# Ledger of designs, part 4: VH-VL binders against C2 domain-containing protein 3 (C2CD3)

Target 1, 169 residues: C2 domain-containing protein 3 (C2CD3), of Homo sapiens (Human) (q4ac94r1171to1339)
Amino acid sequence: SSGLLDVGLRYRRSPRTAEGVLAARTVSISVQIIRACGLQAAAKALAEREPALQFSATVGVNASVTTHLSFLPQGEQRRTHPVACSFCPEFSHHVEFTCNLVTQHCSGEACFLAELLEFAEVIFAVYHENTKSASDIISIESCKEYLLGVVKVPTKELLIKRSGITGWY

## First folded at step 4 (VH-VL; framework fv_levilimab)

Design C10 (from F8 with light chain S97Y)
Fold by ESMFold2-Fast, scan of step 4:
Structure C10 (fold): chain C 169 residues (1-169), chain A 123 residues (1-123), chain B 111 residues (1-111)
Amino acid sequence: as target 1 above (169 residues)
Amino acid sequence: QVQLVQSGGGLVQPGGSLRLSCAASGFTFSDYWMSWVRQAPGKGLEWVSGIYSGGSTHYGDSVKGRFTISRDNAKNTVYLQLNSLRAEDTAMYYCARQPYKSGWSLGNAFDIWGQGTLVTVSS
Amino acid sequence: DIQLTQSPSSVSVSVGERVTIDCKSSQSVLYSGNTYLNWYQQKPGQAPQLLIYAASTRESGVPDRFSGSGSGTDFTLTISSLQAEDAAVYYCQQSYYTPLTFGQGTKLEIK
């Protein structure tokens, strides 16, 4: 199937480094962002409303991707470095999220991470970065971001598949 | 000698625009997320917008589509562009920093605040 | 959105008394040993100042009569021996999820 983002997700419950004792009570959710493709269509659609993006829609976007686990705080969101002037950027980005095996839900009750993963998702947001805005008559020097797309990957299969979840989304 | 110095603000009519600036000194600006928090006269604090060190932005629902936050890491400055202003946007606007790096990220609290900039929207 | 509810909304006390302010979150703000709950003090005509971060850690320069406690969803700010200079509005704040939210504030007055 045609997707926007080539990603991989894995669940690991192996002690790591000096966090040995704590790691025994936590798991690592590993996220890989290999590449994105098909960004020209998204850029062209956005450029119809944003004249500042017209040049990027013809030559290439400056893409970066944020990764957010739906059950973790906003401060745990991660971001790739931007890849300049490409409609199929390669990120080769790898990040790990440390998650407690037992945590609290909105109800205040303790619950297992496995229960959260049944309904959770990994949210990827793909942005174009433009450091100069032409939206006004006077050119302003500022960093503006433009959302190209959002990819959501359910986490419920992470406990079922030892090899993890991989593919285009 | 860590400081956030704000400028901008003033009186505008409904539908008008203003640009607020917040200049940072005494610390490595790129090590911090920056936010704008406002306070209407006699009311409590309301988070308006935030920007991560890499430029990713977030907005409160009341200002989404009207306000734009941006930052210039080379100039150690964060900005808030206010468009389509309404009477209910009348408030003191504060900029504030949040640590996000390991060792400094406990609570991701607003540890340093600017002095505030008054925005009055009135006809 | 995470909602923070403070109690009481206003309190009037004498110098030397102990004061407690409660803050309840609509969901847990704890992750991996880090609690995303902070307390601020705002005096009239001034910007807010950080008092306590991560629920219980006192910010540098804050007098030791101020302390924070709690976990998960229930938090308390305590002033062990009130001074006249402590008259202010106190806010709890969560940084767990955007939008970041504040409690409605507790006004502390001196009798």
Scores: ipSAE 0.006, ipTM 0.540, lowest interface PAE 10.9, mean pLDDT 81

Design C11 (from F8 with light chain T98Y)
Fold by ESMFold2-Fast, scan of step 4:
Structure C11 (fold): chain C 169 residues (1-169), chain A 123 residues (1-123), chain B 111 residues (1-111)
Amino acid sequence: as target 1 above (169 residues)
Amino acid sequence: QVQLVQSGGGLVQPGGSLRLSCAASGFTFSDYWMSWVRQAPGKGLEWVSGIYSGGSTHYGDSVKGRFTISRDNAKNTVYLQLNSLRAEDTAMYYCARQPYKSGWSLGNAFDIWGQGTLVTVSS
Amino acid sequence: DIQLTQSPSSVSVSVGERVTIDCKSSQSVLYSGNTYLNWYQQKPGQAPQLLIYAASTRESGVPDRFSGSGSGTDFTLTISSLQAEDAAVYYCQQSYSYPLTFGQGTKLEIK
């Protein structure tokens, strides 16, 4: 199974450019990843698939989380810093995604982003990062990542909740 | 097993139209983005168009306004409608899938390709 | 648009030898810890096949003699001990941004 993830999502009209056409046409979607907890089950399942990782799973995982908005290109994906040796890592991570309100010229309340958000998700993927020891001779550090779990949060409620979406998923 | 089976194509006069189809089997179609990539005879690969699982589309500059990509998730099929065809559109057209979900394939590579469909535009 | 330039355009080598193919990107294809650079092999009369994704990860079923390296803008595909079946055209490709683009290809011939 996947671990529990404490996240927050908020939809905000960009206040950064008060004047100008851009301020009227863009919004920010803020994503907070506060912590993950209960990664023991996911680590055990990973160790069963990858026996070589049993030691790492026993002492905790080196967890990182990627954030992907399903309606944006994969190149817009964000990643937290890894947190070493923990089954309940604290990330205190936040990022902003700047999105256009409309993809084409329109009038009134019609908005392409609002239509996308009705069917979209924020996808969080939690990974264990296994890297070679610091004593390795290799100049370029190599790292392998292993999926611990995936958490999907629908964006449908972002437009109707002033406080945004927050909680464990 | 995982397959992409293509159909459509053929010989057409300049200004004509064709519709290419790519039928997927052996995997959850809606978990993948789909693209069309073409290759002119003896030339390299050129990305033509892509479509996300939810239906959002992208096009290469050479085909914008002339080609339309679409998908039917219930039929596990992606389509490419070719309009206003020109001699320089003559190519083998491939459909290919892209994993986009984290943990599956970082780099969003084309991991499975169709067999290709030849489109010849001549007068 | 991101331009990918491969070198050499063609190379002819003997079975058992090491081959290196370079791919240079006009801009970085690294974003948030992920590298959006992939390598494909195309044999005559066949569709391309994925070899390496994310610059250095070998696709399932691809022999260990194939490896990818590099970061940012400079990438290399290496075949450590060439086999007869490796005669093909090799392409690098970026999936960092639309439009997606491919290198011009490197033709590998076996003596």
Scores: ipSAE 0.000, ipTM 0.473, lowest interface PAE 16.5, mean pLDDT 79

Design C12 (from F8 with light chain T98W)
Fold by ESMFold2-Fast, scan of step 4:
Structure C12 (fold): chain C 169 residues (1-169), chain A 123 residues (1-123), chain B 111 residues (1-111)
Amino acid sequence: as target 1 above (169 residues)
Amino acid sequence: QVQLVQSGGGLVQPGGSLRLSCAASGFTFSDYWMSWVRQAPGKGLEWVSGIYSGGSTHYGDSVKGRFTISRDNAKNTVYLQLNSLRAEDTAMYYCARQPYKSGWSLGNAFDIWGQGTLVTVSS
Amino acid sequence: DIQLTQSPSSVSVSVGERVTIDCKSSQSVLYSGNTYLNWYQQKPGQAPQLLIYAASTRESGVPDRFSGSGSGTDFTLTISSLQAEDAAVYYCQQSYSWPLTFGQGTKLEIK
């Protein structure tokens, strides 16, 4: 992982929905991605690994970040909008994951969300999105994403810290 | 003075091989991409190949599979191996440096060029 | 591949006159406000030399009568108050994407 990612994680038991007993059985996990900084080293390493990108890496990166909760399917990932041409992109991104308080193992055994969070993590993957031409928006399919780094934040303290988890990772 | 001095070249028959050399002095060789650019008699410039200081290479479509670019950073030298030469490869071959550490302000331009080496492919 | 087209292909002008050479790119060579378009001068029997980089920045040692302008896809090299030593072929070149490409060249002759 190269670069620094400024994130916030919060556990909220009182979901916004007011739907009786059903609402009482879910919790909201809030994720904020404020900014990344110091992407110069990652950009340089990417340019050396992918020589075709050397022209992009000297100016900045088109960074986007995916958020994945390790105990959820990958289809439940969230992604920021890309921020163009910056080594210190500001995302100001906020998403919520609605999770059941009681869930089921693949084997059919039930377990509490608190047990999953003890060993789970939030996985942030930082990507560079390469564009060949700013004037050729129609050929968006020619854009390719390149992994700059991965940041993992343990969730075990979400149940302990009422203020949540905040900081650079 | 910053300088690129070329050698090699000459007359070869179709199907023959040559190795061109470009010796650098006066600057930190490993801070630069090195490229070869050719020019057929009376024609324009054509980029042929480029190599990063770490060894990654790129080739123009007309020379892929026949030409090989390489470099020796300890000797401050870049090479171009020409194989399976054709009459259409007859050209003046230039080596040139391209900065990558100096950032966008240099436009990744070829700021220093060698004097050129003539390659003639004829029977 | 990015194709660069120059116009005119040749031009003859007198000493002291102004000349403009245009270069049109098939794709934008602009990335985050930085333009990867360069201009070279090649005199007969000599290697090319860099005149302008990043569309508008003059290389050190190049006379100020040479200037570059443009962005995206349309670029111009301007030579004000032509001198006899400016007789040469001028090439635009993109350094935005592999393979690197040059325009076909503009031959400038001075009467």
Scores: ipSAE 0.000, ipTM 0.479, lowest interface PAE 19.3, mean pLDDT 79

Design C14 (from F8 with light chain L100W)
Fold by ESMFold2-Fast, scan of step 4:
Structure C14 (fold): chain C 169 residues (1-169), chain A 123 residues (1-123), chain B 111 residues (1-111)
Amino acid sequence: as target 1 above (169 residues)
Amino acid sequence: QVQLVQSGGGLVQPGGSLRLSCAASGFTFSDYWMSWVRQAPGKGLEWVSGIYSGGSTHYGDSVKGRFTISRDNAKNTVYLQLNSLRAEDTAMYYCARQPYKSGWSLGNAFDIWGQGTLVTVSS
Amino acid sequence: DIQLTQSPSSVSVSVGERVTIDCKSSQSVLYSGNTYLNWYQQKPGQAPQLLIYAASTRESGVPDRFSGSGSGTDFTLTISSLQAEDAAVYYCQQSYSTPWTFGQGTKLEIK
């Protein structure tokens, strides 16, 4: 799935309607999918392997896809993250993820950015969210997520570029 | 601390019913698929049912039409309603979580399991 | 449905020895660079515990004597220097497609 997705990512402090005690530790990542190449072909390739799956007449940007944003710590090893994110379950042309840095060891903007830089990269993933029916008398609805594309950008690069990052991934 | 705590179970006669509960804590419950996996005495593991955060359900063929999985995301709890129980349903029942949005990071594995709830179906 | 077959069904080895458990899938469990094959350890009277996920990644807290390998349809769990505490039943599991399925299990006994 490399090179299938042309995206723009922009770091933004304090989401458009940020409130509450953790507002100063809130970061927003705005993601815009500018162009998508081969998502339809990727979905068709998946259908060849999983004949029980059903796809909408058109699969593409803003159609039956789920997006997810995560932060990888330095070294890419998983550990408990001090970041909690709010996520929209449906894809749109503009997706905004609101994340609260929930550490109690840090205060002020410089400290907050230093904590965020502990994460080596930000991962934006696009999954095909589809339903399939069992072929028995009682139809069982099932949902599967299939990865269509992944965008990995260095956290440092995202934080220091005010205009954001764009490119094919 | 991430934890799944199970309750329910017990001895029931063939044709009877039981409701199993699995209460989650320490994580964002709605980010995970929840499943029930059973193990008959001396036997291996068998996946029984699973539920997507949005409510879509899946069942193994052996329990379709008899078992119902449900979840209450506000209460961080998943349930398994067992109806029309048969002797062959006798097993230890485990609840387990599986990541659904970023599952590729964990191979969609059952990374946290409940302690198990014994269900015995006997006359 | 994807069927997983483990071999051997049981094995008895001495402390300090190497043991390998194989798992064969009826179809490929690889998608988009990720392998959806996991290994679990179940000690008597306990719930299963995750050992290895994504075929080769060790779960946090699992001793480094445990390793996973393989791709596509053929997978192996290796315990490089067996300890007495490793006596358990080991299961492979695929998370590629529902229904989720497990291998029949391999019982590992210490001599």
Scores: ipSAE 0.000, ipTM 0.482, lowest interface PAE 14.1, mean pLDDT 68

Design C15 (from F8 with light chain L100R)
Fold by ESMFold2-Fast, scan of step 4:
Structure C15 (fold): chain C 169 residues (1-169), chain A 123 residues (1-123), chain B 111 residues (1-111)
Amino acid sequence: as target 1 above (169 residues)
Amino acid sequence: QVQLVQSGGGLVQPGGSLRLSCAASGFTFSDYWMSWVRQAPGKGLEWVSGIYSGGSTHYGDSVKGRFTISRDNAKNTVYLQLNSLRAEDTAMYYCARQPYKSGWSLGNAFDIWGQGTLVTVSS
Amino acid sequence: DIQLTQSPSSVSVSVGERVTIDCKSSQSVLYSGNTYLNWYQQKPGQAPQLLIYAASTRESGVPDRFSGSGSGTDFTLTISSLQAEDAAVYYCQQSYSTPRTFGQGTKLEIK
């Protein structure tokens, strides 16, 4: 079947407790973004919404991907470097989120991370970075980005599959 | 291995000129943004100027019109021309690179710095 | 221009203690999921060295006792178990807009 994004997710608990170093109370959630493919349809839809944008079959898009865990603040999201001129960009991007096993809800109550993951998702947003010349960008504020698509991966299976979640989404 | 080596500082009188050089080695120079950051004696860091591989240059307001940044990709060198120097320009001047290839990089941080070049403006 | 304010301006602590340095930005430095805030260490007589980029990512070769946190406008650098070699001035810096700006610096002294 046809997915937009080839990703991998792993849930890993600290293996041991050491004095002030490795605590059993933290977990690493690793996210790997290998590649995206099939961005032609998304680019066509974007060009229809943004009349100044044109995408050549030979040129592609300048794609970047943001990763957001639905239960964390947006300020903790991460982003790949952009890959220029491709409808099937390869990112080979790895990021890690360190989370406490017991965290605080917006309600002020302590909550187990496992309970949050049962209903949470990893949200990937794929963007096109439209600039006249990438080498001439002097301020991030001058960079124009356009949403190509959103991929959501439920985290529930991270609780039951030690090998993690992998594949096209 | 990966290095930025600076030269060209010294003592100069008010109104005088100096040219600072920063020679890069161990990496593909044209893939990086280059900046100059200065530090007056006992004070903090102040960004002075930056240059892209595409030729775009930018300057802090305190030096605009007096300083000129340039680069020679064939020589792997970035320059800062200091004109109409004032006593307040007395500082250690550092060159630094920013990882860059497609217009931006995560954090856009100054990951490698030169050793610094002292500029003293005094009569 | 984006203004960065650090606190405290100076701190004196003993080896083995935990230290936190705060940096407050006059506006958000978050864009498209990336935070354009970095931390540098400068020892006397030396050039600054990158410690943390993108608010929380440790630069290669930097000891794991250094960590960064925060988002939007409020950021913290933490040294979990201070070593004598950590005596230095620490600067936060934003690369969100031009001009690039630095905090005023925090001087860390060992008792």
Scores: ipSAE 0.000, ipTM 0.477, lowest interface PAE 15.4, mean pLDDT 81

Design C16 (from F8 with light chain A54Y)
Fold by ESMFold2-Fast, scan of step 4:
Parts: sequence; structure tokens; C-alpha cells
Structure C16 (fold): chain C 169 residues (1-169), chain A 123 residues (1-123), chain B 111 residues (1-111)
Amino acid sequence: as target 1 above (169 residues)
Amino acid sequence: QVQLVQSGGGLVQPGGSLRLSCAASGFTFSDYWMSWVRQAPGKGLEWVSGIYSGGSTHYGDSVKGRFTISRDNAKNTVYLQLNSLRAEDTAMYYCARQPYKSGWSLGNAFDIWGQGTLVTVSS
Amino acid sequence: DIQLTQSPSSVSVSVGERVTIDCKSSQSVLYSGNTYLNWYQQKPGQAPQLLIYYASTRESGVPDRFSGSGSGTDFTLTISSLQAEDAAVYYCQQSYSTPLTFGQGTKLEIK
């Protein structure tokens, strides 16, 4: 397999509401975090810099959404359940990032959805969870030495693949 | 409803000690880094200390060796023990949460703050 | 340590005007496409409130007249149409490196 992380992405829109019913339309980006592999090289690099770090730590994944649209809440963290020490952990975890559809009239809802998916990306951080070295992970500069990898998956292909996208990244 | 409620401030003499408490509700406490940020009267914000869910701690240079941060995940509470207090430690002390893997969720932002606890060090 | 310098230190503007507050970092706070720069608003007698994170992402519930921009080392907070309730001190903050640091603050007064 190529890539570090096997994931799936799709989006769903809520149906239009009937007149007289209080409801809001939403769009959700659904994320399947399936498995990771090829972590040996990253783990070796960390061990060379931090000889005291034992690779008995669990491996986890944090997923978040980043977009240029400042009105959307970002960073809806969906942490996977940590897996015991493994270079090819399996997660089989599903999460959703949901936002309300906003009616901006550049070209209606279709224009907004296209702009949302064009600029959005799902970010996956793959990391060791090691309490013996936790003192170095309060900030991104400190924690980057304990990261195994970062994977960014653009959502723009979801505009043309209604069934979603899957693969290694 | 997410909330942080602080207690334990007061007036102490130089060289004295105080223990500040910050009780969390409405969220999974163990998923969050907890920090203390202080503000001297009429001045800006200064990060003081942070604690990982597993207990690892970090301190700003001005307080290292004098202050101790701790937490009790069963009680959803974070503490700051202030020892060897000096006049320059006089400040409003805030507790605040950061996402557990903070660089990946909310840009390591302090998204929820306590109301603040005043500490005055005076003879 | 990363130093954050805000300008101006204070500004007085009328309701309905546009105001910009700048924040410069002593080194880049960019990592893997993400910018670890946050903005807070503090009204008198209150705890700070998060306005913007990742340099440009507005916190939920924050009015759209507030916007953030910038990358690397130069950042700007913009309030497009001031309301009386916006009188406050504004702080930038970096979460890139320990110790976590704040700018010195910008006091915004409404005429």
C-alpha cells in the first residue's frame, strides 16, 4: 500500500424541510479512519532523537477540518481509540463534521457548497501516546517531535464523487 | 454547558502560600490540557503553567520551582499551589482549557476560561 | 521564546468605523499549513474570550464583523463596523512554542 493512513470521506446534505416545520439544513463531512501502516520509519526517527522514549506507547489519530470559511467551527476533534503498540494499527472509526448551510447569494446553495468543499481539507495527526514523554507536548513545536505523521485530504473531489473517496494518504 | 469555576485566592504576605482550584463541568475533563494564565493589575496576560491529562507539567520561567500545577481527573479539578510568593505575583489568575492534542483541534486556543481568582501579595 | 508585538498599543475610533490591529511574531508560527496564532477579546472586569484561532478562523458565536488574516509572522485582526460593545483590550497569542506567549494588548476605545 502507499501512504500512511487509509481513510474514507463523503458528504451528506440534510433534506429540505416542509413548510411550517422548524428545521435547518446541514452539510456533514463523514470521515472513516480505517488503518495506518508504515509507521516504523517515523518511530525509528523519534527513537533516535529521544532514546528514553519507549515504543510501548499507543498510537492514535486526531481528525479535524480546516477551511478558509471563517464562519465554520473548526477543529471538531475526533480522537480515535488508542491502539496498543503497533506499526499497522486498525481503527475502523467513523466521525462526522457538521455545519449549517448558509445562504450567501453568489450563486445560491450550489455555489456555497462548491466553495466549502473546494477550500476544506480534513487533517489527520498520527501520534504516539507516551506519558513518560508527555512533558514535551504542550505546544505544536514540542509535540511535533512525537508525531508520526500528518495527512491532509482535500474535500474538493467530493463535488464530483457523490459516493465518496477512499484510499491511502 | 461547559464551565470552569475558580476558588482559593486571597491576600497573603511575601513568602506565603496559597492553593487555587478550578472545577470543570460539562465536558470530558481528561480530554483537555489545563493551563493557568495570570494578569497583573493594569497589565497584559502571562501564561503561568500547563498540565497534561496524564500529569506532565510545564511552567513559565518566572514561576518554575515555586508554583506547582496538579489535577484530579476523578474530581474534574485542576489546582495551582503558589509557594514563596512575591509582590510581583500579585495578579488575577485564570484557569483555561486547551484541547488534549491542542495543535490539531482549536489551534491550541484557550477556548473556555474560568472567572478568575485574585491573588494579592502584600505586607 | 516567541515575542508578539501588537500595534497600535491603543486606538480610539467611532461606531461604524473599520479598525485593524496588527500582531508581529519574532519567528514563524506556521507548521504544516496551519498557523498557530489566536486572538482574544477582554472587556473590563471579565475573563478573556476567544475570537479567532488558526489566524483566520472565527470562534462559534463571534460576529462576522471580526476577521483575522496573515501568515508566518505578520497578522491582522479587523473589525469591519465597530459597535459600542467592542470596546475592549485585544490580545494575540501564539500556541506554536513553549512558553505560550501573548502580545502586550491593544486597547480599543469608542469615541
Scores: ipSAE 0.014, ipTM 0.533, lowest interface PAE 7.5, mean pLDDT 76

Design C2 (from F8 with light chain S32E)
Fold by ESMFold2-Fast, scan of step 4:
Structure C2 (fold): chain C 169 residues (1-169), chain A 123 residues (1-123), chain B 111 residues (1-111)
Amino acid sequence: as target 1 above (169 residues)
Amino acid sequence: QVQLVQSGGGLVQPGGSLRLSCAASGFTFSDYWMSWVRQAPGKGLEWVSGIYSGGSTHYGDSVKGRFTISRDNAKNTVYLQLNSLRAEDTAMYYCARQPYKSGWSLGNAFDIWGQGTLVTVSS
Amino acid sequence: DIQLTQSPSSVSVSVGERVTIDCKSSQSVLYEGNTYLNWYQQKPGQAPQLLIYAASTRESGVPDRFSGSGSGTDFTLTISSLQAEDAAVYYCQQSYSTPLTFGQGTKLEIK
């Protein structure tokens, strides 16, 4: 009803590059997508819009989730792997987004981050992936995705809570 | 041949509704983000709405709550439902695609545009 | 929202001349080496056409007299040797974040 995704958000001030090299002018926003639940209602609504799709208690949905930070370029979205045949898929997905601390428009890094994160959101889009994998015949359209729901989590509390933000959204 | 063909424009009264369509051919439609951009007579370009491959939508502030963008990847078509139309919505409406591929941003530019469809809100 | 300011609003030049159009962004449109600033040409009665993407990359089929430059917040479109067919309105556009925004346009007239 009120909770589609079990997520965790954390702000990391001292990030490392792939080789452990410290990036003094960057931070990371860490995003965890643990699981989704209660997708039955979303699947029912989707089936009403797309009559060719049918969902039952046995079948479930093939869910994937995209993550986008509202202040980063639209092309910097990340996506989980799909989880097949479940109304409560577990993703155990972790991703990090790099944010520059200082820009030409900010007097200091603290000012930039405080102002930007106060008005920003992490946007999660939950999709059903209609992949026909059981057919021995070549499927011309084997991968098609459908929107199940959108969850927006404000980043304002990341500046207040050192432990981050965790919960159902 | 890569092509976007638009239809569905016309003359409507204030408060009326229209549905615009944009049919794509010559490329894999589901690999592209689609947008609607409008242009009032003698004025500049204004981005109206965008939709990602999977159906996630975005709107300009002037149209939020009144316009709805949608797509049908099986029909290679993107739609814009215009409701509660105002005289200020009078414009040429263009559909356009944005290439997106993992590892290639291409500036997320509108590389192919439809021919445009005129929407006139009058009387 | 990211605001784009173009200058000049209008310019009249002769065939063979060089013209420069500026676009200034209210914030940086650069992220990890990628610049989300594009230029379009719109001729009278036609849909816009992509000229330059990612600030400086010329779209396929665009003549090499068109070039783009700039970084961060300050961008320039240059037409090195104007031809009569270049009479059009030119728009810069940012694709960094939604809402996507365009500059107000520069009308280029050929004398």
Scores: ipSAE 0.013, ipTM 0.587, lowest interface PAE 7.8, mean pLDDT 80

Design C3 (from F8 with light chain N34K)
Fold by ESMFold2-Fast, scan of step 4:
Structure C3 (fold): chain C 169 residues (1-169), chain A 123 residues (1-123), chain B 111 residues (1-111)
Amino acid sequence: as target 1 above (169 residues)
Amino acid sequence: QVQLVQSGGGLVQPGGSLRLSCAASGFTFSDYWMSWVRQAPGKGLEWVSGIYSGGSTHYGDSVKGRFTISRDNAKNTVYLQLNSLRAEDTAMYYCARQPYKSGWSLGNAFDIWGQGTLVTVSS
Amino acid sequence: DIQLTQSPSSVSVSVGERVTIDCKSSQSVLYSGKTYLNWYQQKPGQAPQLLIYAASTRESGVPDRFSGSGSGTDFTLTISSLQAEDAAVYYCQQSYSTPLTFGQGTKLEIK
């Protein structure tokens, strides 16, 4: 496979009322993270940097994925549950980002969401989570995560393709 | 204890290069986005660059194409490579962390700052 | 880019007095009920320190005489009863969008 993540992106507007008028001034950008595969190479590279995190071909990594829309505040990231002991974890994760159709004003002008989407991207960061649970001391430092890879998906095609963006990235 | 310790500043000629380092301790480094903020003598704060958990790098217009931010999560360190330095790049350079996880600080503020590293560009 | 404008640029007040510093954003920094506007205090020779985040939430260890208010584009930092140690430069900052930007700063001097 040429891609790390099997994802889907969709752009959904608020439904029309019975009057034929849009009820809300917001849209939903839906993000699905179906699965990751081929994490062996990333795990090998991580083990070379962090030998204590050595991985076997049969065990896998404890993977989680964060989703960030480049035009939203950085604190609005979402994260999947970690999937233990797999090089091909299935997340079946679905998250929605509620966005205003008009989110910024520049020099007295409105900045439309469509203009932002033309140059924006969805950023997926894949992490290995160290899940050592047996500790005599409760320490936040014992809950470490390590970057396995980054996948960036342009949002430009959300403006063009009715069925959204799907595939391996 | 949570801290950011900076190094790598100094005096350099116009057109020269310098590499700044910021070593983190006392927290899970990969949970934080890292930024560099500079302050020219007697002037205000200017954000120059940031590196996010997803590996995205961002730069202020004044440094784009000349500065490169990078991080080594194994060493808990963020770097700023300064190239093609100009007299107007003379400043105290601070590294700072930002919480980014959903459900953490709602302001994504710079809650911990390094002590600063002075960069002087002079002929 | 989001521009932040602070007023006043400098102010001199006596110990015990109330002081307010305003920050105006060129664009809204509000998303889904969360405001991405922060305040920092910088004393001479020191790195800035976080004072207020999310427009109105006081950082741990910050005295209760400091408060923040505002929504959307107009924000205020208030010091209800000024102390001598409060002499510093105060900066507002938006963390909504890159490039991240700061106000020009307000220098607070004690008479």
Scores: ipSAE 0.007, ipTM 0.555, lowest interface PAE 8.6, mean pLDDT 80

